# VHH binders against Ni-sirohydrochlorin a,c-diamide reductive cyclase complex, component CfbD (cfbD), part 44

Target 1, 370 residues: Ni-sirohydrochlorin a,c-diamide reductive cyclase complex, component CfbD (cfbD), of Methanosarcina acetivorans (q8tjz8)
Amino acid sequence: MTQKEISIIHPRPSSIVAALYTLRDLNVDVAILHGPPGCSFKHARLLEEDGIHVVTTGLDENGFVFGGHDRLVEVINKSIELFNPKILGVVGTCASMIIGEEMHDAVLEANPDIPVIEVEVHAGYHNNTRGVLFALESALDAGIIDRKEFERQEYLLIKATEVEKRFGAASKEYLAPSRGDLKYKVAKRLIELLKEGKKGLVIMNAKKETGYMFADITLAVSEVAAALGKKENLVNMANIDPELGLPRVRQHAQYIMRDFIAHGVEIHEIIGGMDEYPIAGEKVSELIKEKYSDYDFAVITGVPHAIPMENLQHMELISITNGPRQVLPLKEMGHEHVLVEIDLHPKTLGVSEIVESEFGATLREVAKEA
Below, E stands for the ipSAE of ESMFold2; O stands for the ipSAE of OpenDDE; V2 stands for 0.75 times the mean of E and O plus 0.25 times the DockQ between their complexes.

## First folded at step 22 (VHH; framework vhh_brivekimig_d4)

Design n6 (from y4 with T57Y; at its last look DockQ between E and O 0.03; V2 from the best seeds 0.00; counts 0 for: pae O 12.2 > 2, placed apart)
Fold by ESMFold2, look of step 22:
Structure n6 (fold): chain B 370 residues (1-370), chain A 123 residues (1-123)
Amino acid sequence: as target 1 above (370 residues)
Amino acid sequence: EVQLVESGGGVVQPGGSLRLSCAASGFTFSSYGMEWVRQAPGKGPEWVSSISGSGDYTLYADSVKGRFTISRDNSKNTLYLQMNSLRPEDTALYYCARGTGYYSGKTPRFDYSSQGTLVTVSS
């Protein structure tokens, strides 16, 4: 078959924004936007809430013609003075690229004592995949990641794109947002399953920092099951390998697993790293076939549509996503109950510990009323 | 009464080794995850390492991975931290902490901690 390209008309981030989030995952301390003020302003503010200093050269029309180079050198030196970064990122906006090789020459002139990731985003429209690849290629060239990690990230990006085209937000021309099923009704159903002695899988297949909130659901289900004397009927799976991923991704896994240990929740099956959500479902499917085929229900958090349905078809599925546009595709796949954590990103910015989810809170409340 | 009493701190040269111990009493030790936390002068607390109640799973901060080893002996109710290849940046007050064993949406990671033992890495 010919490559399938679906025209997507609901919003997607730009390649510049994707590059900035990749720099965050690399633990870049300061990101310099080289170009006019206000470029990517909203996302720059979100990144600062996540602990990245985002600054701009702030060029007006005259600055582009006569002084972009000198301004960038000044901002590089000032950023080092103010923030003492370990890694510096410089991202050229579309407007800044029209003045030639100014960005690299300015970095050479400033000659900082720290690694610099230079990301050149070409003028015009780019999908967010190219922004990620530009940032990773620059990180490889700067020696911040090795080729093995670059190739792994490239592979995962391809797989993530494949999943979204087949089962996710890119699977249809337009997907309307939905609030999902009513949380209190699903919480009551989950408690009924536990009281009936049903055996359940609790599967966290989370994308990076989103795991701070999805892990709360693992905690809540475990605590409720324990209160009912049914904790032994649950198996927890999570894509939380602390040795896999870019530096910040590994740090998220470390903090979440630290919190699981502290709060008394065992993870019985580690199914991959927190950047491996596009492929971790293959291991889940193999584990179910080999060890858990007699289980009755599954609670699946994060990216449930990346889990193959072949070995889940006989189970009652309770799926929790942070994508309101994911509800319809999940129901079409056969997920009986679909819940949405709408406020996930604001609540997970800059955190270093598990954060209560709406469903976790609902489940705890309903369990007390039973 | 829950008690956590640490020992083994001291002054050591860079590249040296120390072993910290944390004696636990007043609770069922094997039922709780445990961790080591450190606080350098003028800094906030920094998580160092965690171990599950059974001891089957261990976890380390990147700054200490490969150099530190957490372990426990549930028959002796004792938690350990073996610190090798010590660096000046490891200088801190080290304390052990007991995981709470539950989460209500508001529950801190630990509910009891030791007073701390000072580790100083200097020439």
Scores: ipSAE 0.723, ipTM 0.917, lowest interface PAE 1.2, mean pLDDT 86
Fold by OpenDDE, look of step 22:
Structure n6 (fold): chain B 370 residues (1-370), chain A 123 residues (1-123)
Amino acid sequence: as target 1 above (370 residues)
Amino acid sequence: EVQLVESGGGVVQPGGSLRLSCAASGFTFSSYGMEWVRQAPGKGPEWVSSISGSGDYTLYADSVKGRFTISRDNSKNTLYLQMNSLRPEDTALYYCARGTGYYSGKTPRFDYSSQGTLVTVSS
């Protein structure tokens, strides 16, 4: 089914950025942006914190007129020299697209002895998932991923798009950012529920590295429940299957699982991989129907709006997201409590262990007074 | 229909070794984590070990860590439990089970289990 197309006027990440993050997920060592030095600067810097080198050809007005072939060759060679990458990414930009650059010619001339993922992309696509797709297609061509994984990823992209169009940031022409509900109030409510002996689901449906902070909420809830003698009232679910996803994605799941184990937190249900946030809700719904239909509340972290509401309607919902623009859609869906972890994404780049969340910290503090 | 059939149980002396097997059918074996659970006489079920679908990830109860090894052969749809340095307290009916989570702690989490094979450790 084709989703209704609307004209969205709030900014979203570009396909160029999406491509870069995909390259990161593929454990690309160096990504070369063939474009102006300022293109995707903020995200490039963030990615550097996550271990991928991002460099630019620095196309200028002369490059716009006369081409950037030689410069790209130079930067390829320099990158190899500086970083000795195992895999190299070359990512186009609006500039390279507009001037009709043949990036492949430059790659051929440079003739690196390592796989190169060439991503011909620009920021002009309506759907930023195109950047992901292009990167994956190129990776497939280069033999970095197999057809099965490609098809899996493609499917997930489609599902992700559907979720965002229906319930996410792409669901309205404009969504105003919100800080959501006050964390200490919600923490108090959660503690009340626990004290009353209510049964709760703690569901982490996190997207990739964001899971490092959302996992802290799972920890905090378990910790507080234990302190209240109500640990048995909780069932933990998480999309942290370490066997699913691109290499970096699997690694995140592995590290998070490690930390859960280290903290003595049982994950009762694995609901998918950390790239399966668009479809993990299907599993959640099935589980609720089969096992947890009598539960009273749910704490949902990550991508709450991807969880179908059919089997959640009778529950008091506490949802935590990293997207300020997700607050309104979640409220409209019927999520009673909606919290936002501000700047969660930047805080989880480059980490390898669970990072304390604001809500987790708040919950722990409030519990001390309870 | 999901079927799990265990084998390899028996009587061993303390310090001895046994290898349990569990043949799985009726589902895509490699797509599921598997567990071993045991139940001693007069006690409740105890989680022993878990292994991921691919076999790359394994977990163990503290009581068996370092002594037991869980493994699987997906080409044969078979789960294994190598038990070394067996102790009298390891005496139990051992079940293989299809797991629903990666970390079960003290409480086993599965949707299907076998009938069980008896392991007796006695002098």
Scores: ipSAE 0.005, ipTM 0.324, lowest interface PAE 12.2, mean pLDDT 90
ESMFold2 (binder alone), look of step 22: mean pLDDT 80; pTM 0.797

## First folded at step 23 (VHH; framework vhh_brivekimig_d4)

Design o1 (from w3 with K65R; at its last look DockQ between E and O 0.82; V2 from the best seeds 0.80)
Fold by ESMFold2, look of step 23:
Structure o1 (fold): chain B 370 residues (1-370), chain A 123 residues (1-123)
Amino acid sequence: as target 1 above (370 residues)
Amino acid sequence: EVQLVESGGGVVQPGGSLRLSCAASGFTFSSYGMEWVRQAPGKGPEWVSSISGSGDTTLYADSVRGRFTISRDNSKNTLYLQMNSLRPEDTALYYCARGTGYSYGKYPRFDYSSQGTLVTVSS
């Protein structure tokens, strides 16, 4: 038994990174890191592919103590001149938190004509939910979101944490990574189920941008079923309500739905927004009980462990996750087949269309032999 | 042969309206999702709106939501775009496109498009 999961969660850098991704979800145009150069550099590059400019005040030790205020004012003014942003974010790093009052004073002195989200993340936080919460509190204070949306996001964070502790990566002290079951064998089994005339649910319960790849599995299953003359045996569910979530999250749902329309794939049940993966499972469970209790199998993508097992117990489950450490918990819950989409996050950041999945490609290839 | 022929473009002042039509032939129109795409001078293609084959699902880019309405008449094999409250930034070549359908992971979002009709919004 080890403490690896606890020891790999570094509170402060994780909270700052979470704040940056929250600013992206709010569609801020420029995020200024107030502190040393190189902080969160790899994530800055990835976020720039999503259309956010991430810049730094670049303080050395002397600049932090004696001139951080002037440098921040300068970077704010340069950012406005260079990028003409609609929304500006300023995020304090570990080094800058000692002078938090000075950060706000610099923003006031620069006096930009646009909303500014100021995020001051204090040391000591052990998970990224506090970074997200602080960014959302600042967005609320800046008038970028209303209190109803803030309370919804806060609730969803609580629910996501509960799912993680009960069934996810935080459910055990240590979880070994796994690549899951063999994709070609599961693809063959899925094709067998379709050929036998079995009725299936295809449930996408994806977290934000990860949906771009998980949606390809919905496409691939629908394509194969149509080729076998079995399209009507499937019901597609997806958490892609384009009216729910922070602006970028709504945009992901919009683009995925656009692509489903273009490819002729119907989504029969919308089960929530792309930030509602922790709670969308209750709607799935109600729908199965009311309308789909006689279905034989389910293909569940994204966050399958957030779907209650109550009404899935008698179905053959094919579950696809992007978490290599999620395989054992899913198997223990009763998911018969568990597949992993490796490297999903790098492939889905910065995209605006469905991205081919490994399982989708495998299923299409195996189906040519059918 | 798949054919998509659009009409209805022209010059209009800001705040005005236009209705674009796209006549389809050579395929079973109701089996395909359709979209409108525009390309402004000096810019890449921009998705505007989509509609499912049945017409039951419609979707709009944020830049046009509330001002544009996509519709189809499957009995006439015709796609429409009603554009209201037009702005100078709506100036573009507008074309309709047929969804690819099942792409098997190898094709773009659409496989056929019309030649385009110019919409110019200027004072």
Scores: ipSAE 0.721, ipTM 0.911, lowest interface PAE 1.2, mean pLDDT 86
Fold by OpenDDE, look of step 23:
Structure o1 (fold): chain B 370 residues (1-370), chain A 123 residues (1-123)
Amino acid sequence: as target 1 above (370 residues)
Amino acid sequence: EVQLVESGGGVVQPGGSLRLSCAASGFTFSSYGMEWVRQAPGKGPEWVSSISGSGDTTLYADSVRGRFTISRDNSKNTLYLQMNSLRPEDTALYYCARGTGYSYGKYPRFDYSSQGTLVTVSS
């Protein structure tokens, strides 16, 4: 039964933005948006904080009518001159698509002596993962990634889409945003559980750079447990395999793991890479069944809704996400406590070490009073 | 007083090997994660490798993975870095640093570091 594609009416990230973030993950130095100056402006600025230069051809009404070929050539040459990039990305927009010009012709004319990842994309796709796929395909063609990695990424994209359709922001026609439960109340409850001698799983299933803040929660829980003499009651899991993923993704995992080591936090179970958040739950379920079936509660950060509930039903769940629209789905799944770290994404762009979370900070303060 | 003193630096040819040591004192050595950091001329500090307090977990930067080995002897309060297949780009001041441990939200990653030992790789 072809699951009738739900018509979603709340805003979602565009395929253009998805392509830009993929270029970042590939460590592209400069990304050129071939479109109006305001296209993806907010995300462009965020990416600049993460070390990628984002420029625009600045297509206007004149460009819409007479074409943007010459302007794109000009901006390619100017970008090379200004930034001396090792890898260049060129990303289409709705405007370029409507104009109907081939971006490749402009790239050929400019004839750069560096690899160029060309992404013909617009914002009209139903699935934003299309932007990722197009970027990866182009990267493969340019020899920046190999076929093995391409196929791995493609598989993960499919799984990510499935998770979002089933339990994420794509699971309903409309999801109202929520800030979730009060952090102070949940912190008190967590401390109570620890004081009672309950056994807990701390599971970080984070997506890429968001892990820098979610990792603080892992750290905070460990610190509080230690202060209470209950450190042995916790098992830490994290999707921070330092050898998996595109270059930037691997780097995030390495830096987070480095910081855990520095702060004396032991990760007992590696459950995947930071791009494997859609499938990390499979490993978690296996581990629970084999080793941790007698545990009482779980703190899950990142993408909690990707963790199957089959082996979690008997546990009190504390979930922390960065998506306000994820609150209702998580509650419906049976997560008793759901928290939202507001503005987590912009706060983790461009960082190279763990960043303090609001819940982590709250937990530490509440513990001082306990 | 916490002290970290490194040794073992010097001049080597490309493809050569060196072993660095960091002697720790003034704290319970085995309770802290340790790391090596290097700084090349004209560049910022670069993380090289980390090791947990017990020594059970090791981690390497991509630039040195497969060539460098971090280890520790907790009975001797000493941290080591075995560097093999050295390259000119490995030329830097190398220093060891102590992880902060449980800091209750206090950063940075490390709170003490050595003065550094110079490693020069040149033909």
Scores: ipSAE 0.877, ipTM 0.962, lowest interface PAE 0.5, mean pLDDT 93
ESMFold2 (binder alone), look of step 23: mean pLDDT 81; pTM 0.812

Design o3 (from y4 with T107V; at its last look DockQ between E and O 0.82; V2 from the best seeds 0.78)
Fold by OpenDDE, look of step 23:
Structure o3 (fold): chain B 370 residues (1-370), chain A 123 residues (1-123)
Amino acid sequence: as target 1 above (370 residues)
Amino acid sequence: EVQLVESGGGVVQPGGSLRLSCAASGFTFSSYGMEWVRQAPGKGPEWVSSISGSGDTTLYADSVKGRFTISRDNSKNTLYLQMNSLRPEDTALYYCARGTGYYSGKVPRFDYSSQGTLVTVSS
């Protein structure tokens, strides 16, 4: 049955932005947007907080008519002079595409003595994963990644797309944003469950740097359980394998694990890498079936909708996401409590340590009164 | 009073080995995760390695993985760092630090650190 491609009318991340974030994951020092100065401005600014320099060729009306080749050459040279990058990224835009310029010609003319990842992309693709793939393909060609990693990433992208189409923001024509359930109310319920002596799974299935804040929820639940003398009732799971993923992704996993150690929190089950959030649910399901089938509730952070419901149906679920449009799909899946950490993504860019979450903070405060 | 006292630093040739020790007192040693941090001249602090309270979980920075080994003896209240195949870039002041325990967010990763021991790798 050819799944009729649903026409989605709510905004989604662009392939241009996806390419930029991929370059960041590859530890590119400078990314050049070949386009108007305002193209992807918000995301460019956010990425600067995460240690990557983002510059633009600043194409204007004149550039649209007469071309932007010389300007791109100039900006390449200027970027090298200013930042002395080890790796340079050049990312196309809708403007560069429409003009019909070959960005490679400008790179050849500039002739940098460092690797350049060229990404010819625009925002008109149906799937934003195209931006990721183009960046990875170029990285492979430049020798920045090997074939094995490329194939791994490609597989994960396919799985991520499947998850989003089935249970995520791409699952309906329109999803209204929601703030989810009240954090105070859910915190009280969680404490009640613990007081009753219920067994719980704390599952972090986080995407990349978002893990820094979701990890705080793992800490908070552990702290409250300990205060109640119920620490043994919890099993912690997390997708923080430090050996998996692109360089920046691995680093996030290492730092989060480091912090768990420092704060005395044991992760009982490693369920994958921080780029394996689309498939980590398979491991979770297996573990539940084998070891944890008698548990009563689960706190799931990050990408809850990627975890199959087959072995979760008997549990009371508390899910925390950073996507306001994910609330309805999670509710429809059977997640009883759904919380949203607003602005989680901007708050976790550029950090190297766990960041306090609103729900974590709320849970700690409610516990003081209990 | 919480005290951390490191020892074992010195001058070594490239390819050589050193073993650092950190003696802990004033707290229940086995209840805390511990870590090593180093600071090279002109650079900021760099995390090197961590070990859980029980010693069951260890973690290493990529820069030292396969060369350094963190361990602890809870009966002696002592943390260790075995450094093998030392390189000039390993030259730094090495600190041992105590994890803060059950606090997150605005609480630092560690609350106590030693004064540091100098490791110099030079031909």
Scores: ipSAE 0.873, ipTM 0.962, lowest interface PAE 0.5, mean pLDDT 93
Fold by ESMFold2, look of step 23:
Structure o3 (fold): chain B 370 residues (1-370), chain A 123 residues (1-123)
Amino acid sequence: as target 1 above (370 residues)
Amino acid sequence: EVQLVESGGGVVQPGGSLRLSCAASGFTFSSYGMEWVRQAPGKGPEWVSSISGSGDTTLYADSVKGRFTISRDNSKNTLYLQMNSLRPEDTALYYCARGTGYYSGKVPRFDYSSQGTLVTVSS
């Protein structure tokens, strides 16, 4: 008998965290971690700040072997009593056949009157993409999403991976982090372009909740252009279709669109849903070719490397990413100016409205000095 | 002085309909996005619906989508909310609000609101 035959293989924390984030996007109210404790609890705590309760069965080695079923039934009932969830998730943290059978039997015994998504996170994979798929497969099995939405999500995940391998942080084996170009220098250049009467595209291609901060850049550019009498020189594009995506993703788009309406900023072109950032660039490219080929510059936020260059080559590009390792790949693609919004995730935790970005604040301040 | 004056509230049975109006004065109405907000007893404000200055873009909270319709008549400076298939959980103080039109940080999305009209859905 070899060591492989006797080892107990636990899922890696990154896969468990990815599954929990997917459950958040499905609007799961409470997720129960069932199985031996692991290092995933630090990340689970961050998820609670992001709007999902994460609870554990708290088993030690003896409890897992002999009492896991009864403990899970107890935690399910207590979670319902304490949190009154509309959807419950149960996530197995040791992907053995035994733990999966325990989860289903416990859910049947507890017999909650709400939907339950039973996720078994299989061990041994280093790819965070598999954690997302585990949760989506479980949601499909539970009837929370249909086959068409599952296949759409799977397709988008594949496309997101392709973008990162070709143009993103995974395009080279090593990419040094950078803070990008100086924000004050770029803000002054943007104001110069507007004062000169140049025509610009403001393209938000954001990933999910990151849009709450990148949308502020759309607001800031529009406000500055209006103050200069140049608002009509801008076209705003954004991937905020409120009818596309998992429930939380649609909600982000809805809230951002609500805030644009409230602040009087028009979005002239909806280029996709907030999960479609890997492919929304196809519509951007088509729109530029058909309607905006005479435009002089573009401000591209979120995932700028997902926008094809073929119809942008003649424009001066100002691109804002939240990835410090994305700066070099963007420069190599031809983006003239590259800015980085750091610490974006902590600033967007649990928000339901647009939050101020560093570049937005910088642009507003430089405009007052102009 | 910016004024928003709502009307049309009242008591209605479940399944019934009401039409709320919000008369605007003291500003160029067509230049501002508008919204309806409601506040049930003992709860915080809940966004209901939004409409752009031109009226071309409308948006609804999931709880009212398909049952409520926001509209505006810019020639009469009036905002409307048609409320159909009313439910007991729609019971709230309803008020209209004007979008801020300017953002420089954590500024609320509206700058003026009406005092509110009570809608009660009960038998």
Scores: ipSAE 0.661, ipTM 0.893, lowest interface PAE 1.4, mean pLDDT 85
ESMFold2 (binder alone), look of step 23: mean pLDDT 79; pTM 0.787

